# Designs tried in a protein design chat: VHH binders against Putative potassium channel regulatory protein sup-10 (sup-10). Part 25

Target 1, 283 residues: Putative potassium channel regulatory protein sup-10 (sup-10), of Caenorhabditis elegans (q17374)
Amino acid sequence: WNSKRSFFIPDFLGSGDGTPKSKTESVIEERMEYGRMILLVCNKTCAKHRSDIPLWLKEFNQKKGYQEPETITYYYHTYRQAVSFIDTNETDVFPNLIYFIGVKRVVFNGDVNIREDVNDWIASLDQLILLEPRVYEDLNVILSDTSNCSSKYLLLADRPKCPQPSWSIVARIAQDHGIQPVKIGHPLDGLTHVLLYKRMPYLSEASCHLSVLLYENSYSDFGDDINPLVVSDWITTLLPLEEGSCPALFETYWHPIVDELTELQQIFYSAELEISERNKRPA
Below, E stands for the ipSAE of ESMFold2; O stands for the ipSAE of OpenDDE; V2 stands for 0.75 times the mean of E and O plus 0.25 times the DockQ between their complexes.

## First folded at step 16 (VHH; framework vhh_sonelokimab_d1)

Design X2 (from X1 with Y59W; at its last look DockQ between E and O 0.08; V2 from the best seeds 0.00; counts 0 for: pae O 16.6 > 2, placed apart)
Fold by ESMFold2, look of step 16:
Structure X2 (fold): chain B 283 residues (1-283), chain A 125 residues (1-125)
Amino acid sequence: as target 1 above (283 residues)
Amino acid sequence: DVQLVESGGGLVQPGGSLRLSCAASGFTFSDYVVGWFRQAPGKEREFIGAISEDSGYIWYAISEKGRFTISRDNSKNTLYLQMNSLRPEDTAVYYCAAGSPTYGWRYDSAEYDYWGQGTLVTVSS
């Protein structure tokens, strides 16, 4: 049997009380499948904020050079009754702003009237810290660095022709879970290709996106299921909830990372790869 | 008239900290990706890290993870490198660089157009 495709809806958007889904809940669900958003919440007409906030956000995105899906999108909600995406313990002062990415939501606790406060908040949420290996040994070290049970990495690459290039959103989600995103460049040179596929032989070569979670000397290949909600679900399912517990990993989703390659193995496998690539050429 | 001027280098004991600064002039600093490189005697210049125009993206070499922090202040046209837990092998001349690489990688020194003259950091070897 084929695996059933899972569909994930964040708990804070789920309905357990029989309340009809609002338009805003539908917008949030749709946008979390590919990107991120800021929601302006008002309890009365917020004419000034409804004019100002989308303009400030548009200018933020333009300064960054963001395009879809990297753009932080905007939506407006009139708060009239309890809804699943607003926790009154966190936000009972209106107008207010809420940021959504994956399964994460962050409520603004500054002054919505002050552009600098809003822009600084957005900038702090937008920061992405990446590792970028440049040589074989850099990546080899990363593959070997998870033998302790606290180091976690997500290896990421988009091939140039990917129809939905979105490694940056996935990287942000990883970062939010304490996972270090690692950006890998394409095209892969011969040694880097050998390293990836010989130390991690169960990686899919058919996937457009490289998205591989590393933990406890093991790896899990997300394949082309790089939808932000799906990635969030995989991360929360695959990793232990409590740091330092270090439980055994489920073999269904985890494979061991093969030991470091000797220099002779590197030479042999590089030659093997070169022969294989010659067989693919039309001449 | 483009200038990048590093400062803050000097002698430090193993396990110590230093904060390097790079003051930029003669160009629009906020339009550029800026980064830090270092070069020990007899070695190739090596990438430490880089930071995007608005600090939205920060890149590090793997060896710097957890010890070094890059930041920038566009109002002062200044790039910073905070170095902690210094080791004798960190001894090198540290350079700042600025570029607008479109199709390159941040670790590739050829993608940077402007370079400082460097500041020497010596960790008691």
Scores: ipSAE 0.359, ipTM 0.743, lowest interface PAE 3.1, mean pLDDT 82
Fold by OpenDDE, look of step 16:
Structure X2 (fold): chain B 283 residues (1-283), chain A 125 residues (1-125)
Amino acid sequence: as target 1 above (283 residues)
Amino acid sequence: DVQLVESGGGLVQPGGSLRLSCAASGFTFSDYVVGWFRQAPGKEREFIGAISEDSGYIWYAISEKGRFTISRDNSKNTLYLQMNSLRPEDTAVYYCAAGSPTYGWRYDSAEYDYWGQGTLVTVSS
């Protein structure tokens, strides 16, 4: 895991004025970097909720089979004074729940006493739609679809040799920004491998991590930095605020996606790859 | 007439497995993206997954990843949903859907043109 990078502080965390952060604020800041958290906020003892909510959450995580960093964590806060992460204009009801992921904060609007309501709420937040291309043609369609400015993709991979445990969080962040997360499976078949690296020639085959934003027939490689906050900031910086706009991209951040490979190219590059792989195998 | 007919639903115990099938007729099945949705009582319809025409890529609700597997047999005009480790929360009417191969957010029900009547899956001890 990357060291704590103070790259992006969400607006709801008031750490910019030099005032000492509350313990809860510190916890939020720490956990938002790589994980998800549900915060129970009470203005009273809330003994029942302090017992029930973490249990429900535990059960939810278990049912989903979540492990770190996918696990939704729990924390408790006694609300006795104004804090940056609580907007009284948004909610004045306590006890209540707040969900944190990356820079996103979601306040629960249901009944905290009803397990089903809480579970449904968590489930709704937990929804992630993942595209998984498995063959050349389908990945090719994804890459080609980027010619449409309305289409945005984030390619992610979790390789056994180079695990990316935070990929799911990054995927969720992408989804929240209207970007389709795409999980690249490993190992890739030869032709799909060829496609990935020939149409995006500046991607390093030697790189462990894959985090690539696709937009306007171009791609931006986030490199090995898969910190969710960094990715969030990058997405916000690189993509236009207005939907449907096709602004000129900065060449410093974007590389063009190469045109579709001809059949001959497919054959040639596939053969080349095969030879290369054979040569790497110790006799 | 276009028809999608789900089958395989029923009562299953927690931890059990069930395989749903969707038989398609009245259209060229192999030209369509097909997928599964479900709707529990009192809840909104939710996306489970979808599979491309040639099975080259699949959309999943990742929260169900590992438990549910989508596949298709174009020679049989059939879509499948293998469900493992079923939970009470999986109780719902499961719907088969078919949509144009135009690329889009396949989790959106609006991306599908044809729908089945659904099959009920009940997970209960």
Scores: ipSAE 0.000, ipTM 0.196, lowest interface PAE 16.6, mean pLDDT 85
ESMFold2 (binder alone), look of step 16: mean pLDDT 83; pTM 0.854

Design X3 (from X1 with K65R; at its last look DockQ between E and O 0.84; V2 from the best seeds 0.00; counts 0 for: pae E 3.5 > 2, grease 24.22 > 24.2)
Fold by OpenDDE, look of step 16:
Structure X3 (fold): chain B 283 residues (1-283), chain A 125 residues (1-125)
Amino acid sequence: as target 1 above (283 residues)
Amino acid sequence: DVQLVESGGGLVQPGGSLRLSCAASGFTFSDYVVGWFRQAPGKEREFIGAISEDSGYIYYAISERGRFTISRDNSKNTLYLQMNSLRPEDTAVYYCAAGSPTYGWRYDSAEYDYWGQGTLVTVSS
């Protein structure tokens, strides 16, 4: 995958018409790469909101214990002219809030004067639903479920020696695209390890990071590149826009998931793994 | 004394819905991860799902595939489990559990310090 910053420019970022980008547009673009942002938009001074909103957000981040890149950042924009990230058909009320994550934009529809409303809105956007496969069978079910085109999964793994600080952002991006995030422990137990790499044989066992999209009985390995914007582009490019469609997948990007392992295979590969691990232990 | 009390169990027909509640007392509910487990006759206890202290993270077992929804109300010290499209295989005693927000897997029963007595859910025609 081309590591270039953006294959896909969101429609709300008007850089395509050659018009100079506003400072705010540049900030949005920059922060989309690694983080989340709430933008306060005012058509007047909005002194109160400029004070309250960042405070509320700070409190939210603190309560959540967020650190970079998980921290939801704040920015302010004075709306005086038409900008690409503000659709007047969607909102004509100021002040207002806009949430940015990856290539997604969400406009607040509540009362910006009410702390609880703002907090609830942020909390709703922040909520992450995860699957945690417990054992071999759980992961096996996930892999097998991909035979259904309606089932999409993103496997994410984290380990202390190979941290993935942006995993939660990537997970949220996936969730927003109707992809179920799956958090996998690292290291895995022996049988689960065998399952993962035998059913997806092109995955590197030596890789620190796991970011694998599962779709149509196939998988695509994103590798160590877990840049949220890149992942967003990747998801948008690889998955069909229409729900329920089962298009043919390009072999350059997708590998087939191997069939379920027989009991004999499970025993054999597990034993092999055990032997290998023993041999790696220094005498 | 720490107490978790499940309620809402009963007999339901296949395809039906049921909402379980777990009332917590004797500890600061909002500081704990809480979750649901179930145990069918002759089977091991299995993880259903868990929800973090502030509901920011919700964890589900793969077996539930969206049929079950976990939520909590910290103001009421209550955990909820909405179960839809119930099946005979869902027949079990359902347990509420609470654990400290420590690093660990939420499907691991060992990560939970407190348990309810359970409520029986029977799915039968």
Scores: ipSAE 0.786, ipTM 0.900, lowest interface PAE 0.4, mean pLDDT 89
Fold by ESMFold2, look of step 16:
Structure X3 (fold): chain B 283 residues (1-283), chain A 125 residues (1-125)
Amino acid sequence: as target 1 above (283 residues)
Amino acid sequence: DVQLVESGGGLVQPGGSLRLSCAASGFTFSDYVVGWFRQAPGKEREFIGAISEDSGYIYYAISERGRFTISRDNSKNTLYLQMNSLRPEDTAVYYCAAGSPTYGWRYDSAEYDYWGQGTLVTVSS
């Protein structure tokens, strides 16, 4: 058996003609399936940088308190011939650094000899902006805002019984694609949980994870077994290229978000939840 | 010994901008999540947003993200709030707060151990 996952490659890796992957290409592919990486690229030995860069990254990760897969990992490449992941027009000074996450790469535009320049660059790439809805009404606003064809959201929850270790990497990838990550805290308010599923009835309440893309008053459930490359692939597959004109969505991937619940509906479902909760309690 | 001091409040016309600062002392600022709340007269204290110890995570209430930007500088023990496109409804006393970095809701006032005295922002023509 050969893993079919080894055939999912970002555009900047390989030519697609079946040429064997280099060691560096294999490392990039492997790490993009769960996390992120900085590649040190040199056209000669770079002994100083090979000593310094991993230390600086280790200290960065420790200061942040990151654990795998949120850590920024390190790899080294000696540039001797043209490779798909290095464009010498883009990377015209060696040694240099390239940051990889999902299908994105970013070349360092500073002095690799200066620790502060490298650290500031890493910090700017690392920042994650999250929305944290408190109550159903906050979430209701988010769901209703998807009627704007420019508004895209990714709902994410990390449940204590079923942790999703890659959620923050997935959130960063979404952010890079102009999708606003929304952290749904666990445990959900019982009412918020019920009303969420009333607006999005095709979500599985049995799922351990919540990973739901929202766009054009519609939603698409990524399911339980997501990773950064899968998320990147689904984002490019699910989202149409033409923004600002509300392009048609494929019904096979997208379900409509139910209209805003009326106050009467909210009262009704709140009463239904209360009855259901009382039926679960003995005595 | 612990002190959080807000500054930068004042009178601004609608559509204007203000930058609030919160200077921290008496504790290890970099170990805390810090955030901004506001309270208009007769209203409940309202969450604006928070920023993690390491600035890697920034949290906003849904209604504020588009106009307000939170940042921190751990070397200066200072939290900032940049407010743009101000409206009369933004008139309130703005508080900074510092709290636990663990699980819990950033919007929950009970998660915050230390509070400033507030700075008044008035938006009127």
Scores: ipSAE 0.321, ipTM 0.729, lowest interface PAE 3.5, mean pLDDT 81
ESMFold2 (binder alone), look of step 16: mean pLDDT 81; pTM 0.832

Design X4 (from X1 with E53T; at its last look DockQ between E and O 0.01; V2 from the best seeds 0.00; counts 0 for: pae O 7.3 > 2, placed apart)
Fold by OpenDDE, look of step 16:
Structure X4 (fold): chain B 283 residues (1-283), chain A 125 residues (1-125)
Amino acid sequence: as target 1 above (283 residues)
Amino acid sequence: DVQLVESGGGLVQPGGSLRLSCAASGFTFSDYVVGWFRQAPGKEREFIGAISTDSGYIYYAISEKGRFTISRDNSKNTLYLQMNSLRPEDTAVYYCAAGSPTYGWRYDSAEYDYWGQGTLVTVSS
């Protein structure tokens, strides 16, 4: 599974058939690993759009306070020949815009001449509903809710000591797949820390990054160095395609979430953690 | 005056390693995304990689991922490119560039405001 991480190419991009990739295709491929992009596609000289669209996008990013890699980037393509990322059955109107995130491609269906339409479209794509549990009870509810097959969560962390600059992109990808992104704060309080690692015992406390998929009272850890393409592939591979299905999970990828901690366990493990932390302090 | 000065280029054998440096002056280095490009004779300038202001994120060209490592030292206003397992195809003039972090397609040379003069790297037996 790890071997596929470096070579995942979205389906709409031509894979290794020996056909030379267009520059734009290469750019899309490269960017998909890191961030989001809006592509202006023109079949003629569209000087106005080439000027307006990046400006609008820049303003959007500024307004949102986005910085790399969260920034929605811009690229331009002159449509002269068939390319993998343009389906003429989907769109034959030029100029047009295409949004790329992970393996997702979204074609604009509005008027590219209207700033408001473009902005609204970008805003809709940019929408992110994030849970941010901060206390034991909040996280416990999330973990327990996974007993319902309809509930899917992706735990992510952006820690100062271990930044995940692409977490928001990954969160958006998850959201697009019907997975609720959950941002775990840092630092966690003692009890919440205990909860996280005791209910998911195979998670390493020493691990810097947190990227954990929760489904069917089980969890799967993506490990370190997560990029949007890898996450996309992982999600599509591990989760059923059909909504509402509760298939048996592969034990190689999934671990069971441990039952809720008793009060005694909470006290005991919290105390243990405290002792451990004290012992780590230099005398 | 803004200056980016590349150094470290030269002749290296296939399979060898080379470390390039880019010394920046005349602007607040830490406020800029900085990156490396290269241009081979008769070819277009191509993106190698870029690093964010606080080194929190690094962009690599897919083709160069794993062989090249980009780093920066803001205290020294210096950008580095460690190149390993060099190939004849890596022969090119290597350029340092700086651009605003607020907006930009980091793979596009047009998104960079400042450029160095370049340093030649030749990989040959």
Scores: ipSAE 0.017, ipTM 0.310, lowest interface PAE 7.3, mean pLDDT 85
Fold by ESMFold2, look of step 16:
Structure X4 (fold): chain B 283 residues (1-283), chain A 125 residues (1-125)
Amino acid sequence: as target 1 above (283 residues)
Amino acid sequence: DVQLVESGGGLVQPGGSLRLSCAASGFTFSDYVVGWFRQAPGKEREFIGAISTDSGYIYYAISEKGRFTISRDNSKNTLYLQMNSLRPEDTAVYYCAAGSPTYGWRYDSAEYDYWGQGTLVTVSS
């Protein structure tokens, strides 16, 4: 699952019968590879909504100060026939709004004429709660916290030197799946870097980015390129349905987290790092 | 003459709850990231959490594990901290702080320009 493929298709966009994709399906798939969107769906002329909704959304993004790809984008669809991305059991009125991020969709089914109701709905979809560890011990707690099999974490880098412009989208996707996103600096500070990779030795130290899923005393490295659509599919594939307290994991995708380092090991590796960093100094 | 004034501290039994408030004046509150820190006796100041200017991002330290909730009301220029399931180790002076919304780490106290005087929270039977 370290493959960087972008041909994964969310279930709500696929047809199992080789039917050609509509233009709207193509737009949704394209945008889920980097960001998120709101789709206005009408079965009749929606002249006022087609003017109002994109304006309200533009004002929302501006007030938040969002830049691409964090902005919530807009698209319009005329519903004339059954399509894969609209489930009439979920979407019982038109005009309506549908929010897409990763493989998730959320139907408004409220009164699209009431700006306050639409804005409140958008705001409720927008919240992102992050953990921000400072030192190795903070991360050490997280690495040890998944033994109860209810805690899930996604470690993500956010930094200007190695742009991952979709990191916040991936964090939102994780949050939607009950996974706590953790915002960390990468590269980690010296000691934290060394000790973390000792506990997770299969992580790539050469990567400019850090994206790793933690669950059940195990980790799965998403690799260097975190395409939101692919990440969303990986999360649903890697995490089993809740069938017990500690459901079985697919061993081919998960590596065990090494036990906590003893205090002597931490002292040893800290001293080793200090010697190594001294030997790299120019003079 | 920026002011940040914490309130709501006091004595509470283990397992109890408190809601702290931080009233801001002398600056445009909605332009700032605001956060909570605490300092227990003999310890360094510890990050609890922070909330973006528009409440779209909420950041928490690891140690809280969902016991604390941060919110803000820009119409009242007030930051809140709801603390539940309090434990004796939560005993500390709690500070609110405000900083510019620049790229940086919310746990870094150097990123905050303005600080309150603190309010004491004591968790003891």
Scores: ipSAE 0.359, ipTM 0.744, lowest interface PAE 3.1, mean pLDDT 81
ESMFold2 (binder alone), look of step 16: mean pLDDT 81; pTM 0.831

Design X5 (from X1 with P101T T102Y Y103P; at its last look DockQ between E and O 0.62; V2 from the best seeds 0.00; counts 0 for: pae E 3.7 > 2)
Fold by ESMFold2, look of step 16:
Structure X5 (fold): chain B 283 residues (1-283), chain A 125 residues (1-125)
Amino acid sequence: as target 1 above (283 residues)
Amino acid sequence: DVQLVESGGGLVQPGGSLRLSCAASGFTFSDYVVGWFRQAPGKEREFIGAISEDSGYIYYAISEKGRFTISRDNSKNTLYLQMNSLRPEDTAVYYCAAGSTYPGWRYDSAEYDYWGQGTLVTVSS
């Protein structure tokens, strides 16, 4: 399954094949493939909000220094008839704001006239907490920490020649699902390299990227290409809905993390890697 | 005349808590990533965590996750470290540091231009 991208349409976008899409549905689908957006929804005249909201978002993005795809983008929708991305049980007051990222939809339902309330809401959606392991022991702790079946991690790593511009969006999606994002740099030092590939032998060493979900002393490799919608699909597919008492994982998608290496194994494999890398140097 | 001054260190029992502060002056604090490092006697300096300028990014070393909380108040030019559930191995000199957003990793001490003199935390019964 890692060799094939799945096509995924969030449930709130009318996931039936061949059904008509509104222009707004197409914009949401396009934006969520790479980034995130806020939709202003109005039932008629919203001239002030159509001027104010995009300005407030522009200023937010500028203060944060965000570049595409990390910027929170803006779109406007006139609500005239029922559409799949608006649930009247959630959104019954207009004008309103809806935030989209991955498969997640968050309705503001506050007073859109109050800049402070809108900005505080956006800021609460925007916070990202990252782990950035430096040394072998940091990563070894992460690999061993999922035996308590509430801890979930998404390891993200890339090489300079293979950047992942959506990495922060993917990290935010993971965080929204209770998964702790972990940012790892390439090239890996010797012990970090040994840990990743000896403790998780089904990872592909040929990949430019590392995108690995850890849970319940097991891992699942998302593969070489990180797309926010694909990641959302895999997270919802791979994780059980129930927590506690270590719920069963689908064995075809999950591999056990190999037990911690002995000190002698760590020394041996690190030395072996160093010799192997020296032999690959240009003549 | 850039200055970073740590405070709040001292002697505490295992399981106790301390709150460290780092007061900054002589530069535009809000333009810098700021972070905490520590160094035990005879050990290399190690990264604790960092917090971005005004963005929502907070970075931690994995070993301290859940016990330590980093925050900043740009109106007071101050960085904070809340430490809970302290252990004897947390005994160290704690340093604050400030760096630009140049390429690199927040745990890399070379990414930090300014350093404080440190405050001693001793965890002992």
Scores: ipSAE 0.265, ipTM 0.697, lowest interface PAE 3.7, mean pLDDT 81
Fold by OpenDDE, look of step 16:
Structure X5 (fold): chain B 283 residues (1-283), chain A 125 residues (1-125)
Amino acid sequence: as target 1 above (283 residues)
Amino acid sequence: DVQLVESGGGLVQPGGSLRLSCAASGFTFSDYVVGWFRQAPGKEREFIGAISEDSGYIYYAISEKGRFTISRDNSKNTLYLQMNSLRPEDTAVYYCAAGSTYPGWRYDSAEYDYWGQGTLVTVSS
């Protein structure tokens, strides 16, 4: 069900009337899959902005130490005719900037001539708020907090042996949807490890990637493919649009989070893990 | 000499708000991850949150429950903690800390090199 990368097309890219897509629209669509982009839009020759904006963006990326796919890319569009990604009711100011991430579009509302304004705007969009549970108590609270329908979490892991280069983009997408991104660090201590997989028993310990949506005391595993566009579609499909609603979840997509572990269970499972790890050590 | 000085603590009623500040000196503030910790009487010091050098990443403990906001102003060498909807259990001495380790374990107090003297926050009716 999650194999379709083009299942959801953002409204602002829709050529519902069968009109051929502009080159810029095609570029936006292409880059939405894994990346972020700032688009400079001009209705006249804007040589200064075409020089300044990409420079400022380059400096921003360098300062952040971004590499692909984290790098915010740049593109330029000459606005001469109506296009799907420009709403003249929203803005008629040119030149202007538009930020694209996943299915999200954000129009700049500041002064494009002021480097600081542009930088602040980019920084605000780039900011990521994370939880990093590394101890049993923290992760336990997160899992238990999902009993509240207003609490939504996305667990992400970036493992050295299994990198997820797009995790930060996915995290930002989640954040934009009111989902708290949770970065799972590795290695976890024994008890925290036990908690993660015993309270979510259908998660594979052998899995390379971790991408798990938590909602209504349930979890949904997105698997190894954390394509930002696909994740955006999953989020939109699986979660209700209305805040505060607690709809029944489809069992096909959701598994229940198991109750908190008793002290005895903690001891038992931790011991079991220790034994298993010892047995894996080469003599 | 490296110095971190917390301010803004005091007595506040339950449900109230308080903003703490931490003024840094004696080191290049913008090169450090900075964070907030607190310690209640008879309890261990606990992590509240941390903010990266350029504010690109903010890390929170789950216990903050969205009530606390961390920010920084590198031009002023100052770290802030906005606390809303305060509760009696928030009563503690609040500490600011600075560390150069990134992406270290931000919740681990051992990852921080410099500490303030702390400011007392009392939440009581």
Scores: ipSAE 0.592, ipTM 0.814, lowest interface PAE 0.6, mean pLDDT 88
ESMFold2 (binder alone), look of step 16: mean pLDDT 81; pTM 0.830

